# Miniprotein binders against Uncharacterized protein MJ1027, part 27

Target 1, 377 residues: Uncharacterized protein MJ1027, of Methanocaldococcus jannaschii (q58433)
Amino acid sequence: MLFMKYEGEIAIGPVHPTMLEPHRLRLFIEDEIIKEAELVIGVNYRGIELIMEGLPPEKISILSEKICGICSHIHVWCNVTVTERGCDIEVPERAEYIRAIVEELERLHSHMLLFGHAFEVLGFETMAFRAFMIREPIMQILGEITGGRAQYSCPIIGGIRPRCNIKESKIPALLERLEKFEENLKKLLERTVNDPMIMSRIKDVGVLDKKTAKKLHALGPTARGSGIHSDMRKMGQVPVYDNFEFEEIVFDDGDVFSRLAVRFYECFESVKIIRQGLKDLPNLDKRIYNPNYELKEFKPIDVYNEAQRGQVYYSYGLDENGRVRQVKIRTPTATNLACMEAILPGHHVSDAELIIASCDPCFTCTDRMIVVKENKI
Key: E = the ipSAE of ESMFold2; O = the ipSAE of OpenDDE; V2 = 0.75 times the mean of E and O plus 0.25 times the DockQ between their complexes.

## First folded at step 16 (miniprotein)

Design m5 (from j1 with M40W; at its last look DockQ between E and O 0.75; V2 from the best seeds 0.76)
Fold by OpenDDE base, look of step 16:
Structure m5 (fold): chain B 377 residues (1-377), chain A 94 residues (1-94)
Amino acid sequence: as target 1 above (377 residues)
Amino acid sequence: STIKITVRVETNGKTTRFTYEIKSPRELLEVLERLRELMWEYGAEKLTVTVETDDPELVEFFAEFFEWILREYGFKEVRITYEGNKLTIRAEKE
């Protein structure tokens, strides 16, 4: 048993125990080169699923909101969709539009967080600050829609909360903010691609080839950065998106640049979706909630959506007493981190944080990279 | 570079003050989150931001940064003053 003398361990752990995906990545380093990467997946899914088991659908929605601080909306949306499909509950078109708008806003702010973090890792602090600055208009829009709450709590069974209704009078101001955001995003892109120092650090680094990505079942932007079409919005899993014209962004090179580029360009697509949604809203029926539904027993139904990081999956059934049964929840983070685990060996330790960041592990779920130097006693 | 950010928010005669020493860009997010909370919860009428840093380039950057942020928050009048490496931004909605 060749005890590889590892000079150091880098651990990325969960920040909060309530997070669905406490993942810890251990890097074993020799002479500044990563020799081995070990992903420890926290079994928090099962814990949450067990807590949800036997609860009424309304209560599991509350729990789903607390699962992720950054992507709470998608979890709630998926959750209520299971009940809606299982019980044949009609959701007003306006409600579905607003759900999609809020999701794309959540996508935008999440990607801006990633860009800021990537710039930080690269040592470009001012660019990181700029990313966070550009993010703020999106946060303001979200605040206006949701009533200024950190937790949007927008979806409910049968529609959306009344406070989340987008008034027609607000649409012009929202569109203006989106335009401003888009302009600033273009400027940020231009600055980034024209900086050879940045480009040299992200091109041809951390390559996830298409074959490996398929084998490891990469999801979302991680998969799309390796030339794999993977977007539940385009696969007919989320019907409301059929109302919007947008492109699935795919890059083939599989490097850090490609994974970042996918997210960067899909921001423009998110803006397009939001703009279309806002333009259509005045022409839709004003109903935002269907109160005329009954819960009924149904067998577990699979629901997919596309979060910022990729495919989210919710499934459960409802028993004769209106209690949730056989709950299953899956998020893309573990799968995408496993892809990074596979490609990290052979890279310089200085690239590790960037490579890991490029798959966008939930920053609320992942603790800061801690380098543990095991002194050989 | 050490960046010290002090925010003073005045709402209906009540003043809230907080100070952060920022060591990384991520820590700025905490400042923004707190600002956002104050703006949405309390409807701030007046806001003063003070930034102290030893990096002149950062001083200029933060002037631009906070001017932009405060305008996004609905402040129409923004006044920027420099005292060496200390930036003060005063904003009012009316």
Scores: ipSAE 0.771, ipTM 0.931, lowest interface PAE 0.7, mean pLDDT 87
Fold by ESMFold2, look of step 16:
Structure m5 (fold): chain B 377 residues (1-377), chain A 94 residues (1-94)
Amino acid sequence: as target 1 above (377 residues)
Amino acid sequence: STIKITVRVETNGKTTRFTYEIKSPRELLEVLERLRELMWEYGAEKLTVTVETDDPELVEFFAEFFEWILREYGFKEVRITYEGNKLTIRAEKE
C-alpha cells in the first residue's frame, strides 16, 4: 500500500507588497488527518515599529491606521492615547464617547464579517448571505458618522476629527436603525443554534482547553471562549467604558461554537454600549477637540485596548524634540494562531479552515494551500 | 445555484452599471462593497438592483434585505417587482 503525505499552506493576513506579509500555517496531512501544524510568522511589526521611530506622533496615526483594514480605528485610538497620556493632554468627554461608539461599530461589522466567512467555510451559503447583508447597515452608519469612503477611524491627538461629531438630531434615527440591526442579529443567532447541521459542525470541535489557552496566552474572544476573562474594556484600561453597562462574555467549553458564541453575544453588548453612548451624548459638553495641548518629552507609556480580536498594545515615548521612540505594537493574531496551531493535530483536514477561522485571524487575505506529493514505495 | 445581480446607479445625468454572477458568498460582499463605494463617492438619484435566480426562497430573501439596505442608504421610495425569475428593486430619492 502506498502512503501519501501532503503539505498544505494557508496564507493568513493581508498580502501587501510594501507593508505586511501574511502569516502562513503549514499543515502536514496523512490520510486526511492533520499530523502536524506549523505557524510561520509573516507579519512584521518590527518593520513598522522601525518606520515609526523618529516620527512626530501625529504621523504615527497615519501608519497605525494601515496596520489593519477592518480594525483601523482601534489602532489609531491606541496611538493617540499614548501621546495624550504621556503629555497629560485633556481629551473632551464627548470625544471619548464617540471614539467608543465608533469602536463598537467596528466590532459589530468585524464580527458580522467573521460570521459570514464561518458560514461560507461550513457551506451554509444562505446563512453567509444573511450575515453579510445584516452587516451592510452598520457599514452605512459608520460612513455617515465618519464621512469616510474607506477610512472611518476618528481619533486625533486631543479629540476626534470634526466631521466625526454626531449631530444630536440624528440620534433618534440611529437608535431605530440599531434596533433593526439587533432584531436581525437575534434571528441569525436563533437560526444558527436551532440548526442541528450547523451545530454538529461547530459544537465540540476544535477544543482549546483553558490550560492550553493560558499557557499560550490566548487573547480576546479566543481566550473568552475557553473560560478566560480577558476584556481590556472591563479591566480599567479604557476609562470611557466605565460609563456603560455591559457584560464581559465568557464561555467555558473552548470549542468553535464557544468562540463564535462569544462574538455573537459581544455584538449584543456592543449594541447596548452604542445605544447608551448615543443617549448620553446630548448631556455632554459640546467640545470634541483640545487645541491647546503641548507635546513634551516622556518615557514609554503602555496603552491597552480591546479590539474585536482581542487585546491591542501600544507603547512609545517622546524624546526632547517631540519624536517617537521605543515603539512597541502587539496584536492578538499571532498568539491566537499559535493556539490554533497547537490544537489542529488530530483533526480531519476538512475542519482545518473552520478551526483557524474561529480565532478570526483576518479573512481579507488570500488563502491558499500548497500540496506537495511525495510518492514512496 | 447561480445568482446574477445587476446594479444601476444614476446621478447627475451619469449612469454606472455593473453585473456579477454570484457563485459564492464572497462575490456578494464584492457587490455590496462596490455599491457602497459608488454611493459614498457620488450618491444617487435612482438606484436599481436586479436579482436573477431560480430559487424562490432567495428571491424573497434578497427582496427583504435589499429593501432594508437601500432604505439605509437614504432612499425613501423603494419599489419591488417580480417578473419570472427576476426580482427588481427600484429606489428613488424623493
Scores: ipSAE 0.741, ipTM 0.916, lowest interface PAE 1.1, mean pLDDT 84
ESMFold2 (binder alone), look of step 16: mean pLDDT 76; pTM 0.748

Design m6 (from j1 with A44V; at its last look DockQ between E and O 0.71; V2 from the best seeds 0.72)
Fold by OpenDDE base, look of step 16:
Structure m6 (fold): chain B 377 residues (1-377), chain A 94 residues (1-94)
Amino acid sequence: as target 1 above (377 residues)
Amino acid sequence: STIKITVRVETNGKTTRFTYEIKSPRELLEVLERLRELMMEYGVEKLTVTVETDDPELVEFFAEFFEWILREYGFKEVRITYEGNKLTIRAEKE
């Protein structure tokens, strides 16, 4: 019996060698059923950490921005926060508000990319196009705030770059764009939930039960889709979020639907956060940068934030020469992919791409599903 | 279905033109990225988008799609013309 082991390799690799998370999933398939999934974590964390070792904190911020094409802001924000906490640097409230606003915008555009991709995988091309259309207002807002650069470069030690200051005169236009975005998102949601073909493909598929999610330490929307409270914004890790009223979105079913639903409803919460932030901005002190700080030696400090995919972790110390030491960086992707690896067995191969997509691996990483037909003779 | 998108942008007397043949929805992101970059330039006066596809449903969709995007970019006057399977959208900033 020629067991045609169809090895489908889904290479979730970084488009850029500087990207942290080249992951590959190998699928062993028998009779169109996934028998085994193997996650090969090409975590180049060590490489980046080694490059950062011994550099001044200003230089590592530049490097952190290049780690992820979609999540550049959160990496820079986490990075500068380590130095700020370690050196007791006061960050102006306005700067922290803008950091949060930009983060939630990053969350929104990233979720829209995922929705577009999910619709593409499902064969709903028009809906994929719609998702990308709805994303554009967010991209425009980000462009206006950041000066049109692919890399936002918003946070710096002690605050934000002057170009990233949101002028009061622009706030009405930004709010209008957010309103349009929200309206379109509601329409997209309505179309999705009312389409039985879509719902049949995502409900009760790729179930990550709560126990398994806990065991494997699922993070972010992947964890929240399995009924686990996991949001650094709600856990007091990012103090600026205490100024905002928003809900942690949690679903219990642990299926593809739940993971997508968490992100859909979380978009509305992100809009709420941005609206609150924008409304408060005119009443805050206009200072956006604290130039009056000194770098000092400190032992490694743990900093957490909540990226679109989940918990991001940065840690390093500063030595007597102002050089970064003992750098550690962790992203949620590897952990969440491991969760998908665990649940893939037993599913039809046609569901594999959707299940994997539902944990939102970094799509800037070329998801190449390579079906390797190994003819084991 | 092959989707051919051509964008022409006139900015301060300079004309920029690019064409993409899209085979997947993801490839539209490249078009949008390029378009966004161009729209961030000061002095954009006119923009023309042409979409050619053999799918009539996609023609209608892209008419709606680009009309919406161009309006979002601040174009007030948007004219849509159909020539068979070819959509042309012309937009001008007042």
Scores: ipSAE 0.757, ipTM 0.924, lowest interface PAE 0.7, mean pLDDT 88
Fold by ESMFold2, look of step 16:
Structure m6 (fold): chain B 377 residues (1-377), chain A 94 residues (1-94)
Amino acid sequence: as target 1 above (377 residues)
Amino acid sequence: STIKITVRVETNGKTTRFTYEIKSPRELLEVLERLRELMMEYGVEKLTVTVETDDPELVEFFAEFFEWILREYGFKEVRITYEGNKLTIRAEKE
């Protein structure tokens, strides 16, 4: 006769006064069961694209860096690549190697941050502490290479900034530090899979079946946790990765466990890529920048790369005055949240935050807010 | 859980000290971020990290991981002492 519906709202993604608004996921709850979920798209890439129109391509890098606080490198890398391909600018091999090494370090710290957040949501405080502390050496390595923290600019049109060149004398220490990180990552994985309380909360929970994942165009680890091959690094979209031996990690069950497991094993693949890249650097030409290029007019060119959350897409052209035109930017977060929106109904509210977190929607970039509204029926 | 982390850094004769009460894992991230910022300053001489908690597992955990992190910052001599429920990690560059 009398059912109480509650509306909860979770703000997801960065909040910027003039450019970006967070996604909002509204939950409608009856008797502790989610009956409906509604995704309200907050991030307006059309507005960002319009602000970028008519700017020099160097200015696009500054704006693109601000789109994501923990994945800024991939956005800058995509941006410079559009101009490089459109203007036929040759990029030194060493620069492409270092771009990839920095991206894989970014993948490591981003995945570790998600693990810590997931453990926090589950109430496993000590495991969250472990994830965050294991992450810190990676942050230190990144700071040493780039001179920055989360908002760094390693790629520039035609190469990398000189400060980002990795000194050969530092490589043995970097390899040793990476090995120590790998040891601790293995221990964290073992503690997770051998803990029945943790496993009971993540196995068979929040299942995104393969059919639904395909229908809604899931991307990145969200797709790969549901049995879908989706890694732009393996699909020929990022040529430098052809130089590294690594595996695309895919799990079939589509549960929270699977989405986290993809990320855990991707960390080991990232370590493998970084190790290979560091060992190869001494054998590469020393050039890190091509100063001999001219910008030219070009029609829009599509560039794809694989961020830690999935596919990132950049497209634009350059007009006869060297100004950027027809900007299009797409990231995986909105489509992956739409997948979570689709599967949330039927779950107990206690699992809601975990299921949402499992697609890595950048909760640490926003204040989480739950708005409860009582609805009489 | 009640966890208090105090950090003292000596840089070129100047002492910087801050304390965090850790109520959630988020505060630990803040401690680590601030430590990283201080370690970017030139002339860091000595660092002391004090952890106060009544959980023996956390004491062992923090001792292990802070020693690792401090060595990552370049400290050569790292000493760990215990006094009741208080863990003190003292580090020097040379």
Scores: ipSAE 0.699, ipTM 0.905, lowest interface PAE 1.2, mean pLDDT 84
ESMFold2 (binder alone), look of step 16: mean pLDDT 77; pTM 0.759

## First folded at step 17 (miniprotein)

Design n1 (from m5 with A44V; at its last look DockQ between E and O 0.66; V2 from the best seeds 0.71)
Fold by ESMFold2, look of step 17:
Structure n1 (fold): chain B 377 residues (1-377), chain A 94 residues (1-94)
Amino acid sequence: as target 1 above (377 residues)
Amino acid sequence: STIKITVRVETNGKTTRFTYEIKSPRELLEVLERLRELMWEYGVEKLTVTVETDDPELVEFFAEFFEWILREYGFKEVRITYEGNKLTIRAEKE
């Protein structure tokens, strides 16, 4: 039988002009079975690293926000942490709690967005609507905490922005709103696992075995769906999380179901973290910012955190004039896509988009329907 | 299927209307973004969402979720009316 190819362009979210490269997804098909895959993304962090060189660290936060439109908080948090650790700046406990609460809210809305996309890819239109609508209350809570229509960064060097301080009078309502979200998330999960048509498309499909996941350095829920413990929040890299009782979610089968199930159960763990954080806030000192610091020269410091897609890595130093040097930024998308590339052969072409989406690559989380090659935002 | 969503907002005695035809679930995100933007408008008094669809399950779904979402935005009086495949959710600050 003759060999057939599938090629196409993928939609991407906002990008900085210096990062723009063509995206290319290529499937080499014979009799509707994938023989080989090539997954190339257009995002390139080398350009951002070069632009950041020589800037004061406060300016890096603005650039960090542009790396990922739905996960800007984690990038800003990593940035301020590099400077805080390099300059030995003490961050108030309340600020670290709020940084974590905002990140877990970011994890919630990002996972919900992926669920909606996955259902849309599968053609389960009503399930996709449910995921997107359940997500909206989380977006509203985030907007209230961050004080704006745009998802403004919460962390600043030494603390958090004053507008991001959570008023204690608001906590009872926030807990109630979170409970309503959790109730609807439970219903969505139940509808998913009890639908044989959905399960037939995701169970035993797109298997990434543990050996391959380790070899290709899978990260985040992609790794945890294949039996790999990989959560930076549990590995001592983000100390504030030691204050919360939560579990690292790991599944062993490595299929699409497992990667989605990790995310579903992580949402419940995020709810647990947020609830504990909100309940603890009244017991914490009121300080949200440490103004008593001086920037100093330091050699590159490595910072790791756990975004919704997995490990995020930031590294840089400051020179004697307080300017950022030797910038390195890494996110999990490229390595997780390499995992999907490796496992696609042997699958029916109708499963390809779902398998690729199951690692939550950055380009599947855009809010736009068309390709934009220039930053017009 | 095609779903028609009309949003009517009353601010400082002024009425504004927006209409969306939803051909895929992803387009619902645009409606939700617009509703979120309206919450930052000073003086919003009343908001009405009208959903027209030929799918009875979607009517039930949109009624449940828009009521929840509008209460999340701070509207206290939320009224729901049904007329065939047409759903109207009326919300007022009070």
Scores: ipSAE 0.683, ipTM 0.899, lowest interface PAE 1.4, mean pLDDT 83
Fold by OpenDDE base, look of step 17:
Structure n1 (fold): chain B 377 residues (1-377), chain A 94 residues (1-94)
Amino acid sequence: as target 1 above (377 residues)
Amino acid sequence: STIKITVRVETNGKTTRFTYEIKSPRELLEVLERLRELMWEYGVEKLTVTVETDDPELVEFFAEFFEWILREYGFKEVRITYEGNKLTIRAEKE
């Protein structure tokens, strides 16, 4: 039996060679059917944790921002929250609101990247281009809030940077852009769900059943696509979200469609959150930063947030010298990829890329599945 | 389909030109990222985009695409011209 071992290397991780080893997915294929999948998780998180060890908390925030080009904000926010909680630092409400607004904008642009990529994989190039077009208004909003930098650098210990303060005079224009975005997103959704060619490729493909998803501890949209409630925003882990009315989007079928649908529909919820946040901002105290704090020693504490891909976890303590100790960082990517690894066997090789993409591995970090070696065994 | 995108940006006293041959949708993101950077870093007054492709349907699509993008960047005047499979878009903020 000539097992053609296709080693596809999916490099998932930050482009910076020093930080995150790409996750590699090896596919064993026989007669165009995946027989086995092997996920090699890069040791990258351990590397970052080691680099952070013994640094002051301000420096680790800089490092956390560089972990992911797509989800830099959530990393920084989660990171500073550890210090804030550990040191009992009060964060102004306005700062937390802006942190949430920026996060939901990050979620929106990230999901649009995924949609574009999914359409690309499906062979619908024009729809991929449309997804990127629709994404651009979100990027403009982010630029206006953050000062036009690729790295937002919005959260700092005790609040946000002054440049990230949203001026009331800009709110109407931001709302208008959001409205246009939402309208275009709706059109894109309608075109997608009404295209039988697209639907045939994503329905009943790559099914992650609820039992398996629970067993493998799926997170975020990957879990929610399999009927599992998994959203730290709804679980009280991120208190600022208690100010907003929004729904957790859950689908039960566990297929590629369900995972994509979760993300499509939660984009509308993100827009709702942003609208509510922007509406409330003028009525909040104008303070965006608390300078009246002291760093103190504390034992490692657990902090959770909800990235576009799912639960993000940060933990560390501060020693007597104000240096971080026992740094732990977990992202949902490895766990969700393991779910895809589990379901890939039995599928046609042509569906592999789509199935993998449906759990939203960091694409800016993912080099294309390069089939490295055909070993005819 | 081969898509060649050339962008010329005129800023306060500086002209930047770059060309991409797009082979996949992902490569278009690079073009957009570069454009965005230029728009954020510099006061861009004039922009010219040229798209060359062997697919006529893509020519019309990219006309719509870049018109949308350039309007998002604050360009008010957008002029589109076609020469066969070559699209030229000229945009000015004034």
Scores: ipSAE 0.781, ipTM 0.935, lowest interface PAE 0.7, mean pLDDT 88
ESMFold2 (binder alone), look of step 17: mean pLDDT 76; pTM 0.746

Design n2 (from n1 with S1K K23R; at its last look DockQ between E and O 0.66; V2 from the best seeds 0.72)
Fold by OpenDDE base, look of step 17:
Structure n2 (fold): chain B 377 residues (1-377), chain A 94 residues (1-94)
Amino acid sequence: as target 1 above (377 residues)
Amino acid sequence: KTIKITVRVETNGKTTRFTYEIRSPRELLEVLERLRELMWEYGVEKLTVTVETDDPELVEFFAEFFEWILREYGFKEVRITYEGNKLTIRAEKE
């Protein structure tokens, strides 16, 4: 029995130079059927935590921003929130609004990347190109807000950088771009759901049942695709979101379609949040930064937020010298990949990439899928 | 199918040119990222995009694609010319 051991090293994770060991999925395939999947979690999160240990909180923010090229904002936001809570630092409401707006823009462009990738995996190249085209207005909005940098560096302890202050005069143009984006997204969705070839490839494929998802602690859209409520924005963990009316998108079927659909529909919710935020901004106090704070010693505090992939967790304390201690960072990627590992067996190898993609592993790292075919004789 | 994309950007006295041969949609992201960087770093006044592909359907698609992208970047005048399987888009802000 020719066991083709496909050792696919899927480097899944933020390309941080310090991330020496990306997450790897090894697939054991027999007769084109996945028999076993093995997730090798790169120990690199510990590496970053170790590097952060003993540094000033301002320096760890810089490091956190470099963890993920796609979701840099959420990392920085979580990071500064730990210090803000630990030191009882008041953050101006306008700053929190802008943090949320930038996060939802980050969610939007990230989801568009996933859609493009999913279409690519499905062999629909033109639709992949369209997804990237539709993404570009979001990138332009982000650029206008953040100063055209790949790393937004928007949150700082006590608020946001001055360059990230949204000018009222720009709001109409931003709203217009969002409207255009939403219209194009609707068209893309309609084309997708009405294509039987696409639907046949994603419906009833890669099913993560609710029980298994709970057992494995699925997070974010991966959990929500299996009928699990999992959104830190709705769970009171991120207070600024209490100002916005939006829905948590949940699907019950647990298949690739459901995981993609969650992300498609939550894009519209992100647009709603941004519209509300932009509408409210002119009525808020103009302060965007609180300079009147002192760093204090505190024991590790848990902070949660909701990245595009799910729950992000940051925890650390400050010692008497203002140095970060006991750093813990958790991203949803490893947990969600473990869910995919669990469901991959029994599927055809041709579905593997799509199934894995449906949990949205960080694509900045996925370019290194090396499928090593070892013929075990 | 290989898609060859050449971009020429003219800014206040500086010309930047780059060429990508893309084989997958993901590689187009690199082109867009580079374009975006140029648009933010420089006051781009003129831009020329050339797309060469052996697929006629892709030629038409990329005409639409880049017209849309360039308009999003603030280019008002966009001229599209076709020479067989070669698409040339010239854009100016003024």
Scores: ipSAE 0.777, ipTM 0.932, lowest interface PAE 0.7, mean pLDDT 87
Fold by ESMFold2, look of step 17:
Structure n2 (fold): chain B 377 residues (1-377), chain A 94 residues (1-94)
Amino acid sequence: as target 1 above (377 residues)
Amino acid sequence: KTIKITVRVETNGKTTRFTYEIRSPRELLEVLERLRELMWEYGVEKLTVTVETDDPELVEFFAEFFEWILREYGFKEVRITYEGNKLTIRAEKE
């Protein structure tokens, strides 16, 4: 019997600015069925950690933004938290609330972007348009609060930038705008679950069973779509979240539907958190920054938080000169790619983009599939 | 299937125009980014968005959502007119 094997490559970000080499998933295809998937790591986290060695803690946040292109709020928040905990720096409660509000706004716009990409991959163009347009008011709110959209430089060691303080007079309007976003999010969800054509494409497709998800140490919505409780916000790792009533969203079927449903319902939980945070702000002390601290030497400590894609981990110490030492950074990117590697075999090649999208891919992974053919004797 | 979006901007009495041909939903993000850029970096007084498409449902969709988005940007007067499959949204700060 003569076998023909097709090989495809999909480039997946994020990319360090100086490397220009995203992660890659290589697909080995025979008769339109994926036989194997191979993860090729492109991002060099060890190199990034080495570059950060010896810098002041303020600069590793800025460096992350430069090295990774646009650094997210969560990375800056993790960075300042390592120093704050290592030096026993008190952070005003109001600052922690605003840090959480900004993170949940970032979760909203990130999930909406993913929905738009997923619908586009599926060919449901009107749904993709809806997702992208519903996202825009959140981008505007973020810009108003942080003074910029590309750099959410809200946290500083000991608090937040004064520009990011949310004026109490603006809270009623923010709550009303959030309500309108929520109304449109509900409509998008209803349109999705009530469309048999959409559901037929996402239900029972790309299953990541719980046993495999555990073996691969799946994180974030990928893990929670497979029945695994993995939300650092509910596991005591981010104390400010103890002030908010919200649920960890978990689905058990591990299919594309489940991973998307986790994200949809997480958006509603993010709305709940933001609403509660905004309503509480007037009752909090007005301090947003602690000027009364001193940086001190400390041995590496571990900080965890929950990004949109899952757990983010930062660890470092500070030497006697206030310089960062023994940097370790982990994001869920590698585990998300490993999950794709495990899910894809056995699926038709036409499902590859959908499965990849459901694990939160970058633009490059949907448009740069390269097929390389191999002939067998 | 192509959607044409034209943005006409009046800033300090000067008019500029940008035209986008949207071939996929992802390209809408480029239009939205440009609008945000204009609103954050320029003193815009009047803005006109024109959407041309063969799909009547998209016409209504864009009318609803651009009105929402432009009001989020702080425009007080937002007026919508329809000419077949051509939608015009006029927004003024005052």
Scores: ipSAE 0.703, ipTM 0.907, lowest interface PAE 1.2, mean pLDDT 82
ESMFold2 (binder alone), look of step 17: mean pLDDT 73; pTM 0.707

